# Ledger of designs, part 6: VHH binders against Vitellogenin-6 (vit-6)

Target 1, 176 residues: Vitellogenin-6 (vit-6), of Caenorhabditis elegans (p18948r1340to1515)
Amino acid sequence: ANCVVKSTKINTFDQVAYRNQFTPCYSVLAKDCGSEKSEPRFVVLMKKINEKKEWKNVKVVYGENEIEMYKTEEGLICRVNGEEIEYQPESEIEKKQYNIIWLNKNTLKFDSDDVTVQFDGVNARIHLSALYRNQQCGLCGHYDNEKETEFYDAENQENTIPKFAKSYLYKDSKCN

## First folded at step 23 (VHH)

Design U1 (from T4 with A33D)
Fold by OpenDDE, last read:
Structure U1 (fold): chain B 176 residues (1-176), chain A 124 residues (1-124)
Amino acid sequence: as target 1 above (176 residues)
Amino acid sequence: QVQLVESGGGLVQPGGSLRLSCAASGFIFRSYDMNWVRQPPGKGLEWVSGISKSGDSTTYADSVEGRFTIIRDNDKKMVYLQMTSLKTEDTAVYYCAREKYYDFETGTYAMDVEGQGTQVTVSS
């Protein structure tokens, strides 16, 4: 299943389309919300970093690594665990490092067995394995083939879209 | 540099079988869905079949469903197309194609057709 974030438009894994106004605080786009797990296998976060241009920052937490991708005037930047990863054409690598592939200087692809994220600084496409059916939560929906429950918040309560979105704001020392 | 080298084509009678192969290099093969496309004489490219990066899902055009089988070997960086019950309308140059990236503008996947293709001719 695929979730597409195009600027402020989100098309969820269950193919529900709606708008979300991203904020300077991270929102959870997709997350492993399996109840039997002690910690999520993955988390995909997104925040807005430029109001006018809809530039985004995407953070992928996968295993022990934190991958951060964001748009700048000079191009797309990628950081892994705080260290910048320089652009390297795919043709020059034998194996992807940190599950990262530069599709080009302006487009990154995080590729794992569980989740794939393509990001160009403004838009993102998230692909989940079918194994995560009914185990997904976030702005990309529940991936449960039930469009009627798409906007259940993080507390599994039916809510308006704004409340739904708010429930998936990432809470850290800087936000919330 | 991305390379896709198709092989296995040839001349066969209707009802015959062929197995096409595609050798891939120059990219992280296991990170991409792969496809077979074909170009019949005087026509444009036509999608034939696709396989997910893990190989766990396959799709086929209606015209080849039940007759063609796509498989991949990620260790060998190979994609195959087993063709059976071939028809005259299957005559075409066949290419393997990588789904390079999702185009946010068009909402479709951009594919790389880099190889020279392999000619399949079905004729009595």
Scores: ipSAE 0.835, ipTM 0.912, lowest interface PAE 0.5, mean pLDDT 93
Fold by OpenDDE, last read:
Formats: structure tokens, C-alpha cells, sequence
Structure U1 (fold): chain B 176 residues (1-176), chain A 124 residues (1-124)
């Protein structure tokens, strides 16, 4: 299944479309929300970094790895575990559990067996394996083929879209 | 360098079968959905079939549904197209194509045809 974030429009894994105003704080787009897991296998985060241009940062947490992608005037910058990866045209970087693919200066793809994230500085597409059916949570919905439960918050309570979105704000030292 | 090398084409009678092969190199094969497309004589490219990177999902054009089967071997970096009950209308040069990236403007995947293709001719 695919979730597409096009500027402020989100089309969820269950094909529900709605708008979200991203903030300077990270929001959880998609997350492994399996109940028996101590740590999620993956988290995809997105925040707005430019008020006028709808530029964004995307952070992918995959296991113990953190991949950060953010938009600049010159193109995307990619950092893996804090280390910047230099842009190479159409380069593919193989890691143990995932790959980073430079499609062009303004488009990156994170690719693993079960999660794919394409990002161009404004838009993102997340593809999840069917293995995550009924185990997904975030702004991309629950991936459970039930549109009626699409806006359940992080506590699995039905909510308005604004409250739903707020419930998936990532709280850190900068964003409380 | 991305390379896709198609093979297995030939001349067959209507109702016959062929198995096409595509050998991929120069990219992380398992990271990409793969497709078969074909170009009939005097016509443009048309999509035939697609397979997800994991091989768990397959799709077919209506014209080939039930007759063609797409499979892949990620270890061998191969994609195959088993064609059965071939028709004269299936005559074309067949190409394997990689889904390179998602185009946010069009909402479709951009595919690159990198190979020379393999000729399939169905004739009595």
C-alpha cells in the first residue's frame, strides 16, 4: 500500500484523502505500531522547514539507523546517523538493511524490504509491505482497509482531523 | 551502468507459448518493481505486466490477463514473462522496464526502457 503526501494533501494507505498543515515539529507519517514490540521497526517523520515554499525535512528511523533528508536551495541533503552523504547522480548506496538511492539532486529514495520512502523536498511517497497491515499508525492512517477508523489518534480514539494530526506530533526537546 | 537484456523471443504459431527473460545489472534489482512492455509494429509502447520488488504482487493488461505470467528471481536478478495461448496481436518487440521513480506531478511511475528488446512474432 502507498501513502502520498503532496504538499499539504495526504492520501492514506487506505485511500482516504485529507489536508494537513505541517509544522516546524516532526509529525509521524507512518510508524510500526505493533503492540508487542519494545521499539518500532520503522518511523517516518516529516516537518516543515520553510513557511513559504512548503519545504520539508523527512526523517526515517529504521531499526537503529536514522536517515535524514532535508531540502536546500541547492538540492536535498542526506545524513545517515549524522554523517552527510555526498550527492552523486543516480547513485545507490547499499547498507545492511536498507538502501539509499539518489534519483537526482532533488529526489531521494529510502528503500528496504518492507518500507520505501521517496522524497523530493516537498512531497513524499511511502510504500509499506502488506506485513504492516493492521500494524500501521500515523498521519497515513492505520492501513487496515477500514476507512472509518482512519482518524483514530495515537491512543486509538476517534477524533477530529486536527486532533488526529496533533496526536501524531513528535515530542522532543524542541517541540513540546 | 543500468543494463536490461531481454531474450527468449521467436516465431510461434497462434496458441503457442514462449518464455521471455530479462537479465538486469547495474542497479539494486530488488529495490525496483519491474515491468514488461511491448511495441507492436507501427504502434507505440504498451504496458503488458508488472511485478512488485518482492514478487508478492503482479498486474496484467486486460489483453494478456490469464495468458501471461510475470515472475522474478531477485537472487539471479532476472524477470520472466511466461506467455501462453499466444495470439497474432501479441506480435511485438518486448522490453523489460524498471520503475525508476514515482512522479508526483503525474501520479505515475516513470519507467526506463534500457534494453534492445526481444522480438516475438506470432504467425500461422
Amino acid sequence: as target 1 above (176 residues)
Amino acid sequence: QVQLVESGGGLVQPGGSLRLSCAASGFIFRSYDMNWVRQPPGKGLEWVSGISKSGDSTTYADSVEGRFTIIRDNDKKMVYLQMTSLKTEDTAVYYCAREKYYDFETGTYAMDVEGQGTQVTVSS
Scores: ipSAE 0.862, ipTM 0.926, lowest interface PAE 0.5, mean pLDDT 94
Fold by ESMFold2, fold request of step 24:
Structure U1 (fold): chain B 176 residues (1-176), chain A 124 residues (1-124)
Amino acid sequence: as target 1 above (176 residues)
Amino acid sequence: QVQLVESGGGLVQPGGSLRLSCAASGFIFRSYDMNWVRQPPGKGLEWVSGISKSGDSTTYADSVEGRFTIIRDNDKKMVYLQMTSLKTEDTAVYYCAREKYYDFETGTYAMDVEGQGTQVTVSS
């Protein structure tokens, strides 16, 4: 299944389109919500770099790893656990549990058995394995073939689209 | 240095079978969905079949569904197309292609068709 996220439009895993505006605070795009007794296997987050630009920062939390991808004036940057990974033509980084792939200098892919994230600095495409059917939540919906319940909030309550979107803001000291 | 090398084509009578092979190198093969496309005589490229990176999901054009089977072997970095019940209209040069990225402006997937292809000719 695929979720396509643009600056003001999201097309969910269940092919429901709606308008959304990102802020400089992280929102949850997709998250493993089926593992109630364990930590989520992945979380995919997105925010604007700042209020004025449509450039984004995407963060993938995957197991013990934190992958950040973001656009700057100098190009697209990838950091893994705080360490920058330099773009080199034809380079692909293969790890045991995930891969980092530069599809070109302006497009990155995080690849794993659970989730794949393609990011170009502004837009993202999230792909989930069919194993996450009914086990996924976030701005990308629930992946359950049910269009009427796509907008249940982070606490599983049916909401209007604006309230649904706000329920997936990722809180931190600067984003309350 | 992406390399896709197709083989296994040939001349076959209608109703016959062939198995096409594609050897891949120069990229992390298991991270990409793979496809077969074909070019019939005097026509443009036509999508035939696709297979997910893990091999657990396959798709087919309506014209070949039920007759063709796409298979991959991630250990050997191979993609196959098992073709049965071949028809004259299946005559084409067949190429394997990797899915490269999603194009956010067009809403379509960019694919790499890098090989020389392999000719399949179905005639009586």
Scores: ipSAE 0.467, ipTM 0.726, lowest interface PAE 1.8, mean pLDDT 83
Fold by OpenDDE, fold request of step 24:
Structure U1 (fold): chain B 176 residues (1-176), chain A 124 residues (1-124)
Amino acid sequence: as target 1 above (176 residues)
Amino acid sequence: QVQLVESGGGLVQPGGSLRLSCAASGFIFRSYDMNWVRQPPGKGLEWVSGISKSGDSTTYADSVEGRFTIIRDNDKKMVYLQMTSLKTEDTAVYYCAREKYYDFETGTYAMDVEGQGTQVTVSS
């Protein structure tokens, strides 16, 4: 299934469309919310970094790895575990559990067996394996083939869209 | 460099079978959905079949549904198209194509056709 974020418009895994105003704080787009796991296998986060241009920062947490992608005037920047990866046209970087694919200066793809994230600085597309059906949560919905439960929070409580969005703000030392 | 080499085409009678092969190199094969497309004489490219990265999902054009089967081997970096019950209208040059990226403007995947193709001719 695919979730598409186009600027402020989100089309969820269950094909529900709604608008979300991103903030300077990370929002959880998609997350492994399986209850039997001590730590999520993956988290995809997005925050706004430019108010006027809807430029974004996307962070993918995959296992113990963090992949950060964000828009600049010169193109996308990619950091893996804090280290910047130099842009090379049409390059593929193979890692142990995932790959990073530079499509062009303004388009980057994170690719693993079960999660794919394509990002162009403003828009993002997330593809999840069917294995995460009923095991995923975030702004991309519940991925349970039920449109009626799309705006449930992580506690399975129905919310308005604003409350739903707020429930998936990532809380850290800067964003409480 | 990205390379896709198609093979297995030929001349066959209606009702016959062919198995096409595509050898991929120069990219991380397992990271891409793969497709078969074809170009009939005097016509443009048309989509035939697609297969997901893992091979768990397959799709077919209505015109070939039930007759063609797409398979991939990620270890060998191969994609195949088993064609059965071939018809004269299946005559075309067949190409394997990589889904390179998602186009946010059009909402579609951009396919990369890199090979020379393989000629399939169905004639009595």
Scores: ipSAE 0.862, ipTM 0.927, lowest interface PAE 0.5, mean pLDDT 94
Fold by ESMFold2, last read:
Structure U1 (fold): chain B 176 residues (1-176), chain A 124 residues (1-124)
Amino acid sequence: as target 1 above (176 residues)
Amino acid sequence: QVQLVESGGGLVQPGGSLRLSCAASGFIFRSYDMNWVRQPPGKGLEWVSGISKSGDSTTYADSVEGRFTIIRDNDKKMVYLQMTSLKTEDTAVYYCAREKYYDFETGTYAMDVEGQGTQVTVSS
């Protein structure tokens, strides 16, 4: 399944489209919300930093790793656990858990068996394996092939689109 | 650096079978969806079949569904196209293609068609 974020438009895993106003606080695009898990396998977050530009930050939390991708005046930046990685031409060298791939100088791909994220600084495409059917939540919906329940919030209450979006703000020290 | 090497084509009679192979190198093969495309004589490229990176999802053009099977082996970095019940209309050069990235402007996937292809000729 695919969720596509094009600037402010979100097309969810269940093919429902709506507009979201991203803020300087992270919102959850997609996360492992499966039952019986105390810690999600992955979380994909997005925020908007610059009000004059459509630039975004994307953060992927995968296991004990934090991968941050964002656009600057100098180009697209990727940090893994705080350490910047430079643009590298594509190679066959792969890690076991996940891979960071520069598709070109302006496009990054985070790839794992659970979730794949393509990001160009403004837009994102999130792909989930079929194993996450009915186990996903976030601004990208619930991946349950049901359009009528797409806007259930983080507490599974049906809401208007604005309340649905606010329920997925990622709470941290900056946005408490 | 990215290389896709197709093989297994040949001359076959209508109703026959062939198995095409594609050997991949220069990229993390298991991170990409893969496709077969073909170019009939004097015509443009047409999409034939696709397979997801894990192999759990396959798709086919209407003209080949039920006759062709796409298979991948991530350990060997190979894609295969098992073709059966071949028709003269299947005559083409066949290429494997890597689905590289989603193009947000067009809403389509950019594909790499890098190899020389393998000729399949179906004639009576």
Scores: ipSAE 0.648, ipTM 0.834, lowest interface PAE 1.2, mean pLDDT 84
Fold by OpenDDE, last read:
Structure U1 (fold): chain B 176 residues (1-176), chain A 124 residues (1-124)
Amino acid sequence: as target 1 above (176 residues)
Amino acid sequence: QVQLVESGGGLVQPGGSLRLSCAASGFIFRSYDMNWVRQPPGKGLEWVSGISKSGDSTTYADSVEGRFTIIRDNDKKMVYLQMTSLKTEDTAVYYCAREKYYDFETGTYAMDVEGQGTQVTVSS
């Protein structure tokens, strides 16, 4: 299943389209919500970093690594656990480091067995393994093949789109 | 540099079988979905089949559904197309193609067709 974020338009895993105004605080696009007793296997976050150009920052938490990708005037920057990794053409590598592939200077791909994220600084495409059917939560929906329940929260309560979006704001020391 | 080398084509009679192979190099093979496309004489490229990076999902054009099977070996960096019950309309040059990236403007994957292809001719 695929979720596409094109600027402010989101097309969910269940193929529901709606608009979301991103904020300077991270929103959860996709997250492993299958088990409440264990840490999520992955989290994909997105926030807005430029109001005029809809530039974004995407953070992927996968295992012990945090991969941060964000748009600058010079191109995309990628940081792993706070350290910047330099652009390297795929043709020059034998294996991907930290599950990262530079498709070009302006497009990054995070690629794992569980989740794939393509990001160009404004837009993102998330591919999720079928193993997470009915175990997904976030702005990309539930991945349960039910369009009518797309904006339900974790307690199966129907919400308006704004309330739905607000419920998936990431809480940290700077936000919420 | 990306390389895709197709092989296994030939001349067969209607109802016959062929197995095509594609050897990939120059990119992280296991990170990409792979496809087979074909170009019939005097026609444009036509999508034939696709397989996910893990191999868990396969798709086929209606014209080849039930007759063709796509398989991949990530360790060997190979993709295969087993063709059975071949028809005259299957005559074409066959190419393997990598889905390089998703184009957000068109909503489609950009595919790399880098090989020379392999000729399949079905004739009585």
Scores: ipSAE 0.832, ipTM 0.913, lowest interface PAE 0.5, mean pLDDT 94

Design U1 (from T4 with A33D)
Fold by ESMFold2, last read:
Structure U1 (fold): chain B 176 residues (1-176), chain A 124 residues (1-124)
Amino acid sequence: as target 1 above (176 residues)
Amino acid sequence: QVQLVESGGGLVQPGGSLRLSCAASGFIFRSYDMNWVRQPPGKGLEWVSGISKSGDSTTYADSVEGRFTIIRDNDKKMVYLQMTSLKTEDTAVYYCAREKYYDFETGTYAMDVEGQGTQVTVSS
């Protein structure tokens, strides 16, 4: 299953298209929502760098790891747990639980058994293992092959697109 | 350096069987979907089969479905194409290809074809 974010357009895992205006606060694109008694296995977040640019930040929280990818004037940057990973042509970083791959100087891939994220600084593709059918939530929908329920919020209530999108805004100390 | 080395081609009779191999190196093999493509005499490349990075999902062109089986071994960094019930129309140079990235403008996947391929000739 794929969810594709092209600038502001989101095509969900269930092939529902809509537009979301990203803000400088993170929104949840996709996360493991299948276990109410444990922490999510993954969370994929996206925000706009500021109101004037289409450039985005993507953060992947995967287990105890945080991977941040974002575009700057000098190019695409990747940080793993706060440490910048320098671009080298077709550089591939293999870890036990995930891999970081520079597909080219303008495209990164986070790869794991659960979720894969391709990001070019503006656009993202999220690929989710079929094991997460009916167990994922976020702006990318519910991965349940049900277009009618795509815009249910985190409490499974049907909403307009703006209310649906607001329900997945990630709240932190600077984004309330 | 990405390297894909195909082997196992040859001359076979119609109805015969053949197993192609592709040895991969220079990249994290388990992180990529892999494909077989072929080039019939005097034609461009055409897609034959694909397999997901985990091996859980396989796809086939209509012309080969039911006759060909794509297999991968992530520990050995190998992709195979088991071919049965071969037809003269299957005559081609066969290449393995790495799926490289999703192209946001076209909505399609870019593929990386690096090897010299392996010739399959089906004739009587």
Scores: ipSAE 0.437, ipTM 0.705, lowest interface PAE 1.9, mean pLDDT 83
Fold by OpenDDE, look of step 23:
Structure U1 (fold): chain B 176 residues (1-176), chain A 124 residues (1-124)
Amino acid sequence: as target 1 above (176 residues)
Amino acid sequence: QVQLVESGGGLVQPGGSLRLSCAASGFIFRSYDMNWVRQPPGKGLEWVSGISKSGDSTTYADSVEGRFTIIRDNDKKMVYLQMTSLKTEDTAVYYCAREKYYDFETGTYAMDVEGQGTQVTVSS
C-alpha cells in the first residue's frame, strides 16, 4: 500500500484524499502502531520548513537509526544519524537494515523491508509492507482497508480532520 | 552502472512454454520492484508483469493473467517470467525493467529498460 503526500494533499493507504496543513512541527505520516511494543519499528515524520516554497523535512526513525531528508536551495540534504550523506549520481548506500538511494539530486529514497519513503523535498510517497495492515497509524491512515475509520485520531476515536491531524503532531522539546 | 540482461527467449509453438530470465546488477536489487515489458513487432512497449521488491506481490496484464508467472530471487538478483499457454500475440522482444522512482507529477513509476531484451516468437 502507498500513501502519497503531494504538497498539502494526502492520499492515504486506504485511498482517502484530504488536505493537511503541515506545520513547523513534525507530523506522523506513518508509524508502526502494532501490538504493545516498547518502540515502534518505524516512524515517518514530516514538517514544513519553507511555507512559500512548500519545502519539507522528512525524518524516518527506523530502529535506532534516524534518517533526515530536507530541501535546500542546493538540493536535498540527507543525514543519517546526524551525518550528512553527500549526493553522488546513482548512489546507493546499503546499510545493515535499510538503504539510502539517491534517485537524483532532488529525490531520495529510504528503503527497508518495512517501509519505503521517496521524497523530493516537497512530496513524499510512503510504501508499507502488507505486514502492517491494521497496524498502521498516522496521517496516512490506518491501512485497514476501511475508509470509514480513516480519521480516527491517535486514540482510535473518530474525529474531524483537523483534530485527527493534530493528534498526530509529534511532540518534543521544541513542539508541544 | 545498471545492467539488466534478459535471456531465455526462443521459438515456440502456440500452447508452448518458455522461461525468461533477467540478471540484474549495478543497483540494490532488493530495493526495487521489477517488471517485464514487451515490444511486439511494429508496436510500442507493453507492460506484462510486475513483482514487488519482496516478491510478495505480483501483478499481470490482463492479456497474460493466468498464463504468465513472475518470480524473483533477491539473493541471485534474478527476475524470471514463466510463460505458459503461449499465443501468437505473445510474440515480442521481452525486457525486464526496474521501477526506478515514482513520478509525483504524472503519478506513475519511471522504469528503466536497460537490456537488449530477448526475442520470443510464438508461431505454428
Scores: ipSAE 0.836, ipTM 0.911, lowest interface PAE 0.5, mean pLDDT 94
Fold by ESMFold2, fold request of step 24:
Structure U1 (fold): chain B 176 residues (1-176), chain A 124 residues (1-124)
Amino acid sequence: as target 1 above (176 residues)
Amino acid sequence: QVQLVESGGGLVQPGGSLRLSCAASGFIFRSYDMNWVRQPPGKGLEWVSGISKSGDSTTYADSVEGRFTIIRDNDKKMVYLQMTSLKTEDTAVYYCAREKYYDFETGTYAMDVEGQGTQVTVSS
């Protein structure tokens, strides 16, 4: 399944489209929300980072790894556990659990068996393995092939779109 | 340095079978969906079949559904197209193609890095 996040529009895993306005605080786009209470296998987060442009920051938390992708005036940047990965044409970074791929100088791909994230500094496409059917939550919906329950919040309660969106804000010290 | 090398084409009778191969190198093969496309004589490229990076999902053009099977081997970095019940309309140069990226403006997947292809000719 695919979720496409453009500028201020989101097309969910279940083909439901709605408008969302990102803030300087991270929102959860997609998250492993399986039936077990263990730590999520992955979390995909997005925030706005430039008020004059539609620039975004995407963070992927995958196991013990943190991958951050964002646009600057110097270009598209990728950091893995705080360490910047330099662009090189046709370069691909292969790790045991995931891969980092520069599709071109303006487009990055985080690739794993669980989740794939393509990001160009403004837009993101998130693809999930079918194994996460009915085990996904976030602004990208629930991946349950059901459009009527797409806006259930993080506590699994039906809400209006604005309340649904706020339930997936990721709290940190700057957003407290 | 992305390379896709197609092989296995040839001349075959209607109703016959062929297995096309595509050897991939220069990229992390298991991270990409792969496709077969073909170019009939004097015509543009048309999509034939696709397979997801894990191999768990396959798709086919209506004209080949039930006759062609796409297969991948991530350990060997190979894509295959098993073709059966071949028809004269299947005559074309066949190329494998890797899905490169999703184009956010068109909503279409870009495919790139085509090899020289392999000729399939179906005739008596």
Scores: ipSAE 0.446, ipTM 0.710, lowest interface PAE 1.9, mean pLDDT 82
Fold by OpenDDE, fold request of step 24:
Structure U1 (fold): chain B 176 residues (1-176), chain A 124 residues (1-124)
Amino acid sequence: as target 1 above (176 residues)
Amino acid sequence: QVQLVESGGGLVQPGGSLRLSCAASGFIFRSYDMNWVRQPPGKGLEWVSGISKSGDSTTYADSVEGRFTIIRDNDKKMVYLQMTSLKTEDTAVYYCAREKYYDFETGTYAMDVEGQGTQVTVSS
């Protein structure tokens, strides 16, 4: 299944479209929300990084790895575990559990067996394995083939769209 | 350098079978969905079949559904198209294509057709 975040519009895994205003705080686009797991296999986060433009920062947490991608005037910057990866045209970086693919200076793809994220600084496409059906949560929806439950939070409580969005704000020291 | 090399085409009679192969190199094969497309004589490219990067999902054009089977081997970096019950209308040059990236503007995948293709001719 695929979730598309295009500027302020989200098309969920269950093909529901709605508008979301991103904030300077990370929002969870997609997350492994399996109840039997102590730690999520993956988390895809997105935040807005300026007030005037819809430039974004995307963070993928995949196991113990952290991949950060964000837009600058010169192109996308990619950091893996805090280390910047230099842009190389049409380059593919193969890691043990995931891959980083430079499609061009302004488009990156994180690829793993569980989740794929294509990002161009403003828009993102998230692909999840079908194994995560009914096992993921985030702004990309419930991913249960039920549009009626699209705005359920992680505790399966129905919310309005604003409350739904708020429920997936990532809480940290800066965003409580 | 991205390379896709198709093979296995040939001349067959209607109702016959062929197995096409595509050898991929120059990219992380397991990271990409793969497709078969074909170009009939005097016509443009048409999509035939697709397979997810993991191989757990396959799709087919209506015209080949039930007759063609797409398979991939990520260890060998191969994509296959088993064709059965071939029809004259299946005559075409067949290409394997990599889904390179999603185009946010068009909402479609951009595919790379890098190979020379393999000719399939179905005729009595």
Scores: ipSAE 0.862, ipTM 0.922, lowest interface PAE 0.5, mean pLDDT 94
Fold by ESMFold2, look of step 23:
Structure U1 (fold): chain B 176 residues (1-176), chain A 124 residues (1-124)
Amino acid sequence: as target 1 above (176 residues)
Amino acid sequence: QVQLVESGGGLVQPGGSLRLSCAASGFIFRSYDMNWVRQPPGKGLEWVSGISKSGDSTTYADSVEGRFTIIRDNDKKMVYLQMTSLKTEDTAVYYCAREKYYDFETGTYAMDVEGQGTQVTVSS
């Protein structure tokens, strides 16, 4: 299944649409929640670059790797563990655990066996492996084939849409 | 750069079978969902079947479900379409296509159709 994230609208893995407003603090879009181990296999995060623009940062934490994709005045930027990779038309960077693909000048894809993220600087599409059915949490829902429980929060309680969305704000010392 | 080479078409009678092949190069094959599309005589392209990048999920147009099977081999960078119980309305040029990206404006997937295709003719 796919989750489609636009500036104020999210269509979850279970095909439920709702409205969400991003802030300059990261929100969890999708995360490995299934093992309850000390480290998730992946986390996909999104925030606004600032309060005024609808440009976004997407961060993918995948194993030991941190991939950042974000829009600037000068275009779409991709960094892998802090190192910028350069755009070339349809350029592809193949790594052992994942691939980074420039689909065009304004569209990037992070590709792995677990999660795929397409990002254009404003919108994101997340695709998860079927292995994460019932093992995913975040603003993209729970991937559990149930529309009635889609808005259970980070503490697994059913909530109104605003409270559900607030529960997935990623809090750290810089934001709260 | 991207190259998709279809083969395996031919002339066959109704009820017959064919296996189409698509050899892919010039991109990281295992990172893309792959599809078959076809162009019947005098008509536009129509989608036939799709297969996820891992091969775990397959989809089919209603008109071919139960008769066609899509298969991929990521090691060989190949996509196949096993066609059975062929009908005259299956006559078309068949192309393999890679899914390029999701188009946020249209809500659809952009596809690359780069090959010359392979002709399938079902005629008695």
Scores: ipSAE 0.457, ipTM 0.722, lowest interface PAE 1.9, mean pLDDT 83
Fold by ESMFold2, last read:
Structure U1 (fold): chain B 176 residues (1-176), chain A 124 residues (1-124)
Amino acid sequence: as target 1 above (176 residues)
Amino acid sequence: QVQLVESGGGLVQPGGSLRLSCAASGFIFRSYDMNWVRQPPGKGLEWVSGISKSGDSTTYADSVEGRFTIIRDNDKKMVYLQMTSLKTEDTAVYYCAREKYYDFETGTYAMDVEGQGTQVTVSS
């Protein structure tokens, strides 16, 4: 299953398309929302970082690791737990839990058994394993093969698209 | 250095079976979807089959569905194509290919065809 974010357009895991205006505050694109209140295995977040350009910042929280990808004037940057990883042609970084892959100088891939994120500084593709069917939540929908209920919030209540999107804003000290 | 090495081709009679292998090295194999493509004599490349990086999803061209089975082994970094009920129109050079990235502009996937291929000839 794939969720594709192209600038402001989101095509969810269940192939429902809508527009979301990203802000400088993180929004949850996809999150392990398993059937009980356990610590999520992953969270994929996105925010806007430039007023004149469609540049985004993507953060993947995976276990105890925090992977941040974003575009600058000098190119695409990847940070792993705060440490920058420099681009090298065809470079691939293999870890026990995940891999970081530079597909080219303008495209990064975070790869794990649970979630894969391809990001080019503006657009993202999120892929989930079938294990997360009915266990995922976020702006990418619920991955339940149901298009009519795609915009139900975490309390399973149908909302307008703006209310649905606001329910997945990530709060921190500088956002709301 | 990305390397894809196909093997297992040969001459078989119609209705026969053959198993192709692809050995991969120089990249994190378990992070890529893999495919088989083929080039029939005098024709361009055509897609045959694909398998997701985890192996939990497989797809097939209509012309081979029910006759071919794609398999991967992430520990051995291998992709296989089990072919049965072969027909003369299956005659081609077969290549394995890795899916590299999703192209946001075209909505399609870029694939690498790096190997020399393996010849399959089906004739009576």
Scores: ipSAE 0.428, ipTM 0.698, lowest interface PAE 1.9, mean pLDDT 82

